# Ledger of designs, part 6: VH-VL binders against Proteasome subunit beta type-11 (Psmb11)

Target 1, 253 residues: Proteasome subunit beta type-11 (Psmb11), of Mus musculus (Mouse) (q8bg41)
Amino acid sequence: TTTLAFRFRHGVIAAADTRSSCGSYVACPASRKVIPVHQRLLGTTSGTSADCATWYRVLRRELRLRELREGQLPSVAGTAKLLAAMMSCYRGLDLCVATALCGWDHSGPALFYVYSDGTCLQGDIFSVGSGSPYAYGVLDRGYHYDMTIQEAYTLARCAVAHATHRDAYSGGSVDLFHVRESGWEYVSRSDACVLYRELQKARSLEQELEAKACGIYPEPATPQGARECKELFVEQEEVTPEDCAIIMKTETM
Short names: E, the ipSAE of ESMFold2; O, the ipSAE of OpenDDE; V2, 0.75 times the mean of E and O plus 0.25 times the DockQ between their complexes.

## First folded at step 1 (VH-VL)

Design ib10 (framework fv_indenebart)
Fold by ESMFold2-Fast, scan of step 1:
Structure ib10 (fold): chain C 253 residues (1-253), chain A 125 residues (1-125), chain B 115 residues (1-115)
Amino acid sequence: as target 1 above (253 residues)
Amino acid sequence: EVQLLESGGGLVQPGGSLRLSCAASGFTFSDYAMSWVRQAPGKGLEWVSSISYSGGSTYYADSVKGRFTISRDNSKNTLYLQMNSLRAEDTAVYYCAKTGYEYSFGSYWTPFDYWGQGTTVTVSS
Amino acid sequence: QAVLTQPASLSASPGASASLTCTLRSDINVGSYNIYWYQQKPGSPPQYLLRYYSDSDKGQGSGVPSRFSGSKDASANAGILLISGLQSEDEADYYCMIWPSDAYVFGGGTKLTVL
């Protein structure tokens, strides 16, 4: 699993791979790892989808009750503390869940990390799951608070695609969400292997033209090959976090 | 704001030579591949030539190989097309075009994402 | 044997939809290529419209309305440009293009007349 979220000037981005636990060579429904809680709040998941869905159902119910009592929904911070308290009550049942709450409230964009032991942390960047070390490599090099919306989308897609290439337990597609003042938006679902190959194309346009000048022509990606990003040609250079950062900076015109 | 301005077109006799220029502004010229695309009167678009950001790699349509040479001067933000041994079928409007990147669903190269206004080349006796 | 074949002309009424086809030569599988679309209005240079590879892998040029969209017809081995809610300003020549690794190849162009 690879999930990530970061806060920036224009909101909160959440992104995740879609690989499920039923196996890479078995026909398996794509997993949704970013789950809407309400119009201005998303949650990510790193445990089983069923466990996380249960927590979010209980959370939604509690938030509705509190809205009726107080006349408005709790802040993102209040919601994160509530979720942490609820999860900590189930310690000892082997329910290990880590999540990021991505929202917009009266104070603007807000991002919190919540762990099943009751941990609740506010931050600007979080990545969770087996692919998170690889995603952090990309995020650390490319992130800045003042990035444009398109730069944020590119950073998130690049980070998840890079993680899916490196992590055996991540793969499939990249789901991208954007939380704005107006609410959350499901921006896209993109094949991770296609994203990874297109990053190589963008970075290596000159290398590709040079190879063609020498009579070396890369074949277009086929649908059959696109599903396995880990099956890159031995001569194909892997996209690095540095490459993603450079591409993002050169796009600013 | 990307701007491309072609110049150097004109009337030339068959077998003659002509040099086209394209002045670029509004982007970091040295970071992008550039191309020439032509359009004969009343006809469609035909790719002519492309050059890498450094000038180290060049490509040509079969119809112009050995006669045309694409080049660039990154210090002057200018693209060139040297046309030799011109023929009547080279009569066309010549467009300067930029290659770009699209940051939707990753990073994808986009050939001819911006075009100049064109310069007319007429090969006639 | 043209690599890309487009109908020379197409007519449609204001408010209707126009479907412009770009057929690839039979030795080239449309499923394997990005199809790029360009619009050229009378007296103007061409403008990039959009790119289509698949429903999950596509892009749009800056300022291009969402009523312009791309798709593919695998059985016809063709790329398709769909223009919904036709307006008089959509009257133009439309070109498809592919990059098969050794050259940029344009279709012959379709002149769309909005009557």
Scores: ipSAE 0.000, ipTM 0.401, lowest interface PAE 18.5, mean pLDDT 77

Design ic01 (framework fv_ifinatamab)
Fold by ESMFold2-Fast, scan of step 1:
Structure ic01 (fold): chain C 253 residues (1-253), chain A 119 residues (1-119), chain B 106 residues (1-106)
Amino acid sequence: as target 1 above (253 residues)
Amino acid sequence: QVQLVQSGAEVKKPGSSVKVSCKASGYTFTSYYMHWVRQAPGQGLEWMGYINPSGGSTKYNEKFKGRVTITADESTSTAYMELSSLRSEDTAVYYCARDEYGDYWFDYWGQGTLVTVSS
Amino acid sequence: EIVLTQSPATLSLSPGERATLSCRASQSVSYMHWYQQKPGQAPRPLIYDASNRATGIPARFSGSGSGTDFTLTISSLEPEDFAVYYCQQRSNWPLTFGQGTKVEIK
């Protein structure tokens, strides 16, 4: 599982892979890991969990009752505290482990992380699941609060796609959601392998163009390319915002 | 008391279009999605699409994309489903159904509108 | 799209008997909803998220299952329970229903 969410000037982005496990192995893709709570609030899950959906259903009904009583939906912060309190009452039970609440209220875009022990944290970026370390690598490099909507979509897709390539328990497609003042929107579902393949192609081209500009390597002697030095080892380069922007230009067609 | 009241039965010719209405009462119209589901005589249920009345955002089943248009009028608390280029296979009972915030569980349904397409 | 296959297509039973209805998904789904439909009527919600009974639904109705295999059980059929039952998945677009299982009087 890889889920992520981040807050920025134009709202909150939530994204997730769609892979589900079948028994002891990751064999069946296509599960939904971002769940609407109300028109301006989304919740993520720590994989396919009936407990998470049950908590969101209870939460949704309680929020509706509070709206009727108070004339306005509770703030995202109030909702996160409510969810944390509900989960803490059932501490130690086998239930939904970690969630992110992504919303828009009177104060603007808001993002909270809620854990099964009752922890409730406000933040700008959260990623959850076995793929989260890989997603954070991409997010930490590319995130800034003032990014455009298109930049945010590209960053989210690339972060999940990168995580699915590295994490055996993530895969399938990338679901992308955007919470705005007007409500949440299901932006897209994109094949993770296609996204990652396009990312690798974009990075290879950029590397070649940069090397040529700096004169760092000799021109390839053969029509099919250069030879690597086997005596030296290098680690795979991290995904960059520029790499992701190249993929987005292709997808916007 | 929540009620969804749909427009009456219609008979249409192939190639024409039909627009079915669904008037909601007993709840805040903009707080729930409105879906459209159809059922051919003697057959099962088929999801067509939905609208979020609070912003007008829609999602359609690809099978109907290009032929179906779902709209909502907040001032009258009424949702509409228009289906164009009608064929005999479109003969069905069309239902509107309420969904609380995209839970995709239809807790209240309209009574249904029979649309018959015949030449 | 996720295809839901319900079995059996028709279940002929007498009042008082247990009915067990199956819904199998073509790929793994997180949750399954169940609806009851009587002739000439709109569907009635019964069970949401695999195992939760909707408000006003009698305790004789229960749901279970996960992954690709889900079951609706009616512990002891009442006369008003003879109807068609549909399962529905919410894990992927488009939303899909099974073809229905008709529970009829023997």
Scores: ipSAE 0.000, ipTM 0.411, lowest interface PAE 16.8, mean pLDDT 78

Design ic02 (from ic01 with heavy chain Y50I K59S D99E E100G G102S Y104L W105Y; framework fv_ifinatamab)
Fold by ESMFold2-Fast, scan of step 1:
Structure ic02 (fold): chain C 253 residues (1-253), chain A 119 residues (1-119), chain B 106 residues (1-106)
Amino acid sequence: as target 1 above (253 residues)
Amino acid sequence: QVQLVQSGAEVKKPGSSVKVSCKASGYTFTSYYMHWVRQAPGQGLEWMGIINPSGGSTSYNEKFKGRVTITADESTSTAYMELSSLRSEDTAVYYCAREGYSDLYFDYWGQGTLVTVSS
Amino acid sequence: EIVLTQSPATLSLSPGERATLSCRASQSVSYMHWYQQKPGQAPRPLIYDASNRATGIPARFSGSGSGTDFTLTISSLEPEDFAVYYCQQRSNWPLTFGQGTKVEIK
């Protein structure tokens, strides 16, 4: 699993792969790892999507009861603390072990990381799941609070696509969500292998341009067949925000 | 539909171990937590522990910690509860119970397995 | 651990009468459930999260309460309702049950 979320001037971005498994002998269809909680709140999932969805259903019910009693929904911070307390009851069970709550409340965009041991942290960037170290590599280089909406979308897509190439437990498509003051929006679903192949093409072009500047002409690229992203030869390690920007230039909101 | 079928009654000697099985059917086994609860003759219900069948993570009641082991086999959709160092006060009916999706109550129970500990 | 105390221990009533069962927690709980158990049978879920009827449970069963005080009410006892009733909290580890209230025929 690779999920990420980051807070920026225009809201909170949440993105995730769609890979899941039904058991040892068959693969499941695509799963949703970003789950709406209410109009201005999304939760990411880690572990079993069905169990995380169960926690979010319980959370939604409790939020409705509290709204009835108090006349207002709790803040994102209050909701994160409530979820942390609920998950603490299942300390050590590893389903829905780590999540990010992505919302907008009276204080503006808000992002919290919640871990099953009761940990609740506020931050600007979180990535969760087996692919998270690879996603952080892209996020750390490209993130700044004042980035544009299109820059944010590009960064999120590239980070998840890069992580799916390196992590055996991530794959499928990239789901992208944006939480604004007006509520959450499901921006897109994009095939991760297609995104990664396009990223490789962008990297190859930059390398060719650099070589030509030095008077060196690169060898023709080896043709790639239609195969799973994880079946491709490992060629280069680093991916940069500039590489992602090049590949995603044509993308519209 | 949803059904939990437990193994048959057992008679064990003090100091031995017992392993009770609970076979699940009618739902996705890995999507629901499974609990074990026991009941001594004429007594109330006592919670023993919980397992996440996806990955096998467990949590136990401190009273049984060190003696109880709960496991799950995804390929057969079967949960197991093993209790070691048996004493006469471990004589009880042992139940597996599924925790319901949204409201976190025991929505389905196995029929129970009587374990008798006697010399 | 949270201790659940049920009262009374035994209710002796006739068919058609109202039964009121109490469950008190040693500290505040958010989630309280009720189960019915007949001799030789596994417990059957009745009420979940204080006041919601489980699937297939007749309307004569109702639950109420919050915090530390919870009540199960059977508005008009039927012959099949004579059983032991247990409350169970799902707020803190370890999960705990009350000691049970036996509803028996007079």
Scores: ipSAE 0.006, ipTM 0.426, lowest interface PAE 12.0, mean pLDDT 80

Design ic03 (framework fv_ifinatamab; at its last look DockQ between E and O 0.15; V2 from the best seeds 0.00; counts 0 for: pae O 5.3 > 2, placed apart)
Fold by ESMFold2, look of step 2:
Structure ic03 (fold): chain C 253 residues (1-253), chain A 120 residues (1-120), chain B 106 residues (1-106)
Amino acid sequence: as target 1 above (253 residues)
Amino acid sequence: QVQLVQSGAEVKKPGSSVKVSCKASGYTFTSYYMHWVRQAPGQGLEWMGIINPSGGSTSYNEKFKGRVTITADESTSTAYMELSSLRSEDTAVYYCARDLYEYGSAMDYWGQGTLVTVSS
Amino acid sequence: EIVLTQSPATLSLSPGERATLSCRASQSVSYMHWYQQKPGQAPRPLIYDASNRATGIPARFSGSGSGTDFTLTISSLEPEDFAVYYCQQRSNWPLTFGQGTKVEIK
């Protein structure tokens, strides 16, 4: 699994692969790993599918109750602290929920990481899952707060696609969401292998143009067919909940 | 109205197994963890384990590990506790109890209890 | 595993008297709960998180304490309050209960 989120001038980006982390399940309408919480708040999911579903259901209920009592929803920070507090009393059980809460409130774009042990961290960039080291490599090179929207979309797509190429447990498609001041938007779902191939083709063209500008002319690279990418990754495999928990805990902590 | 209704009393022989059911109603079954707790006659309460009914993940008291299996059926909103290799000291009332996450894992609603008698 | 020791084991009192029940933990506890149990019945919750009365519990029941020492107080005993009272901790797994304090009529 590869999930990422980052804050920038125009909001918060959330992106993830779609490969199953626990076995065969019917796909959800939007994304298995990026979940709307309310109009201005998304959460990424990593960990077991059932635990994530349980805790988003609990969170939504609590947020609805607070909205009814107080006339408004809590801030992103308040929501993150609420979720962390509710989960922290189950520390030491086989509960595995790791999420980046991505939203926009009175303080502007906001991003928090919450883990089921009660951890709650604010930050500009989070990536979670077995593919996150590869995603961080791309993000660290390309991230800056003042990116244009298209630069941010390209960065997120590149980071997840690169991670799906490198990480055996990531794959399928890349889902991309954007949280603006007005609310979240579902931007795209793209085949990860196709994205990766196009990124390599574009980089090869850039290398050729740079070589021509510097007087270096490497031999032309032929784009490899889409078939090679699919052979690298098993699109979906059956994984036990304990296997998923062990992998997620090792790679995220 | 929240209600936990357990299966009826059972008499078992040593070495056999028992499976106690706990049917939940009046709330969203998959949104709350469920505990199992037992009480031997004239004795105190002993925690056995907990289940997330969504997906069936469990954690057990080490005392019962290897003999206790806790499961849940989402379609019937029913949790089950099965205790194998029964001994005379397993004679007890077995309770299911809903976890209340709002107060740091308290138990707010309890089943009526199921007496399991192990006689030799 | 956190051991909870309740005292006294038995408290013999008359209706109208004040009952004070103690629960001592072997190490610091973040959450302590109290339950009441009458013969042949399931336990019922009394106090959550040291001092919060559960739904339907009358004001004569109050809880206090923190760390390792917790107290349940019944300000004026009613006939229906003669029962066994258990404390239960929630800081480490497994969850554990105290051995109980029986409040009986003198």
Scores: ipSAE 0.282, ipTM 0.628, lowest interface PAE 3.7, mean pLDDT 82
Fold by OpenDDE, look of step 2:
Structure ic03 (fold): chain C 253 residues (1-253), chain A 120 residues (1-120), chain B 106 residues (1-106)
Amino acid sequence: as target 1 above (253 residues)
Amino acid sequence: QVQLVQSGAEVKKPGSSVKVSCKASGYTFTSYYMHWVRQAPGQGLEWMGIINPSGGSTSYNEKFKGRVTITADESTSTAYMELSSLRSEDTAVYYCARDLYEYGSAMDYWGQGTLVTVSS
Amino acid sequence: EIVLTQSPATLSLSPGERATLSCRASQSVSYMHWYQQKPGQAPRPLIYDASNRATGIPARFSGSGSGTDFTLTISSLEPEDFAVYYCQQRSNWPLTFGQGTKVEIK
């Protein structure tokens, strides 16, 4: 799984791959990992899909009931805290759920990381899932708060596409969402492999144009052979529970 | 009508185990969580644990140091609470209680209680 | 764990009088419930989420509060209201109850 969200001047971008990994089973049908929670709230999910769906169902219901009772739109921070509290109640359950909750409320765009242990952190950039280390590598290089909407879309697509290219547990399509003041909008779904190729071509073209502008004709990089997306049948090394702990440590740095 | 019917009173010796049952009726058993709560004579309420009958996930009060086991049988719509290594301090009325565990919900229906007496 | 402290431990009042029960949490809670228990009976829900009356609960019962301080009020005590009242939080594990407030007839 690869999910990401980042806050920028024009709101929050959320993106995710659509490959569902059910433990040792690589080939689960396309799953939606960006989940609408409210008209102004999106959550990304990594972990057991069934558990995530249940949590968001309950969260959605609670938010609606609160809205009806209080007559106020849910705050992003309040929703994140609520989710964290809900998840903390299940600490004894082998629930490993990491989420990025994002939205737009009266205070503006906001983004939170919420983990099943009750961790709730506000931030500007979060990525969750097995592909998150790869996504962060792209995000850290390209992210700035004042980026244009197009730059933000491209960055998110690039980060997920690169992650899906490297992470055996990520793949399928890239879903892209944009949270604006008016609410969230679905932007696009793109095939992750196609997207990755297009992004690589675009980069190569930009480099060529820059090289031409600098009068430096780079020697044609010998097309390193299209390494066939060999389905790296990564032998199911039994991801010991310890391996899940390592993935968590890398996400907090 | 929603009903939770618990097993009868038990007298146990120290060091033994007790298993209390709670049979649910009048609602979809797997749609609600089931709590176990005990009350020592003349004392307050103490939460022991919870189970989701759908899938059998549980959470326990750590105060019981692993002595408590909560299970559910979907086929019979029955929840169970087993308490091992019984002590005199475990003498209490034990309750099962249903909970939707959503916004605005609480332990809305309770069993009649099961008295467990631990005596030498 | 979240400790819930109820006060007073015992409240001696006459029928028709107003009862005010307090529940203080050791930390902020989002979900506070109230239960009523009569002698020899199982507890029953009274107030959901600080202020919502359970089904069948008379209007004389009301709940208020947020954060760490919660209050149950009985505007005019009826003979059937003499019981023990418990607050309960489900914001954090483990779930915890207050020690109870006994409302007894003076």
Scores: ipSAE 0.018, ipTM 0.593, lowest interface PAE 5.3, mean pLDDT 86
Fold by ESMFold2-Fast, scan of step 1:
Structure ic03 (fold): chain C 253 residues (1-253), chain A 120 residues (1-120), chain B 106 residues (1-106)
Amino acid sequence: as target 1 above (253 residues)
Amino acid sequence: QVQLVQSGAEVKKPGSSVKVSCKASGYTFTSYYMHWVRQAPGQGLEWMGIINPSGGSTSYNEKFKGRVTITADESTSTAYMELSSLRSEDTAVYYCARDLYEYGSAMDYWGQGTLVTVSS
Amino acid sequence: EIVLTQSPATLSLSPGERATLSCRASQSVSYMHWYQQKPGQAPRPLIYDASNRATGIPARFSGSGSGTDFTLTISSLEPEDFAVYYCQQRSNWPLTFGQGTKVEIK
């Protein structure tokens, strides 16, 4: 699993892979790992989608009751603390739910990480799941608060796609969501292998152009074919903001 | 269709141990926690403990710590409750019950119960 | 541990009458659930989290309350409703049950 979220000038981005695991070597359906909680709040999931969906159903019911009693929904911070408190009652029973709550409230865009041991942290960037170290590599190099919406979308897609190439437990497609003042929007679902292939081709083309200017021979391109993304592409260094910019440049042209 | 089927009644001597089984069907066994609750004849319900069938983590009522062991076998979708150093006061019907954490540890499905009689 | 006290211990009523059962906690609780038990049977879930009816439970059963004071109401008793009723709390471990209220035919 690879999920990520980051807060920036124009809202909160949430993105995730769609790979699901099954026993007995059977085909698994695509998994949805970003779950709407209400009009201005999304949650990411770690663990099974069904288990996390249950906790979000519990959270939605509690938020509805609180809205009826108080006349307004809690802040994103209040909601994160509520979820942490509810899960903490299973502390010590190996309840492994790690989530990022992505929302917009009276104070603007807000992002919190919540773990089932009662941890509740506010931040600007979070990634969760077995692919998260790889996603963080891309995010830490490319993130800045004043990103444009398109820059944010590209960064999120690149980070998840890179993580799916490196992590055996991530794959499939990249789901992308954007939380604005007007509410959340499901932006896109994009094939992770296609995204990674585009990154690979963009890097190869840029190297070729630079090599021709300097008289240097570039490395051979990755072979094409209908194979697993992790088998098709040669391992590379972590994706940079420049690498993601190259994809954007190629797409625009 | 969710079912929890428990092992049959047992008669035990004081100082011995009993192991009651609870076979689950009709749902993904590892997706729900399992409680064990007992009821002495003519008395109310008493919570003994809970298990996460995924990995086997447990939490016990302090009254039974040191005597109760709850386990789960994922391959057979079966939970077990073993109670040692039996006393006459342990005579009770023992139930397994599925945890519904959606509602704060409500118990939505119950086994039929296993009568354990401790007599000298 | 949180102690739950149910009252009355026994409620003697006729079919068609309203039954009101109380459950009081020794301290404020996060969740309160209600169960019905008939002789020789396992408990049957009735009400989750104070007021949410369990699957298949008739509309005549309703729950209310918060904090330390909770109520189960049966608006018009049917013959099959004569049973023992238990409340159960969740806040801290261990989980605890009330001692039960027996609803018996007059």
Scores: ipSAE 0.102, ipTM 0.603, lowest interface PAE 5.8, mean pLDDT 83
ESMFold2 (binder alone), look of step 2: mean pLDDT 93; pTM 0.951

Design ic04 (framework fv_ifinatamab)
Fold by ESMFold2-Fast, scan of step 1:
Structure ic04 (fold): chain C 253 residues (1-253), chain A 120 residues (1-120), chain B 106 residues (1-106)
Amino acid sequence: as target 1 above (253 residues)
Amino acid sequence: QVQLVQSGAEVKKPGSSVKVSCKASGYTFTSYYMHWVRQAPGQGLEWMGIINPSGGSTSYNEKFKGRVTITADESTSTAYMELSSLRSEDTAVYYCARSDTYWEGYFDVWGQGTLVTVSS
Amino acid sequence: EIVLTQSPATLSLSPGERATLSCRASQSVSYMHWYQQKPGQAPRPLIYDASNRATGIPARFSGSGSGTDFTLTISSLEPEDFAVYYCQQRSNWPLTFGQGTKVEIK
């Protein structure tokens, strides 16, 4: 699992891989790891989508009741505190260990990390799941609060795509969401291998431009199939065919 | 943009089989479950089964188990439902429908339907 | 299998009136979805997970409920809303639908 979220001038971005683990009837296809809670609030998931969906369903109902009673939804901070309390009461089940709440309230864009022990942290960047160390590497280098919407989308896609390559338990596609004052928007679902191919094309162009400046022309690259993401990383010294197979494999649990 | 297009109407005799196709476009075929749901004339909806197009794993409603076979061809982004040993009670409109993992069993996109008439 | 019972079988109402459709499950369910179907057409997704509106669905449609008792409400009927409505559970396999409620012009 790799999920991430960050707060910036134009809202909150949430993104996740789609590799699933499943207690479902059939082998699992793509998994949704970013779940709508209400019009201006998204949550990321850890564990199974079904387990986290249970918490978010209860949360949605409680927030709706509070809205009907009080005439307004609780703040993102209030919602995060409520979720932390709910999760801590049922900690022994370990159904949904960690999540990020991505929203917009009276104070503007807001992002909170919630952990099953009752921890509730406000921040600008969070990544959760087995791929999060790899995602943080990309996010830390590229993030700034004043980035444009398109820069934010590119950063989020690149961070998840890189994490899917390096984490054996992440893969599939990249789901991208944007929370604005007007509400959340499902921006795209992009195949991670297609994103890697696009990145390779961009790298090839940059390399060719640099070579032209130096008067040297690189050899043409051999094209590969759309699902052969491992070919994009041939330049890394430690990469073996076995390592690539492990990193790029998609398995049902 | 996202579409499921099914094959045309069929008229079959009792004891024969029918194979209905459902061609997907506008999304990554292997990222969503494909289901089959039928509706007898003037009646409600009845779930028949599910396939994961990535790998071809299936699960069927016990009512149809042994008579229904659902398959998927990733190269053409097409799912198929074959129903054998047809009876007059199998006369229905057959729908393919898509669901994702989080909203498993929520059908956000439906095919237009294929009328299968079984009569002697 | 979970049996879903919709009531009433038929609602006869005029445009502008409020429609309230009931769906009751034979046992507690966590997830209830609603679909609208017009003659000769495939079902149209309307509500998922009890209360969330599907893409493009007008605000006059709302869903509520939990446990065994779920409701679909249309706050003010428009001419295009006269159709058959189906509830569907996904808590247990096999997936099951209600028998439908027909909303027709009075």
Scores: ipSAE 0.000, ipTM 0.397, lowest interface PAE 17.4, mean pLDDT 77

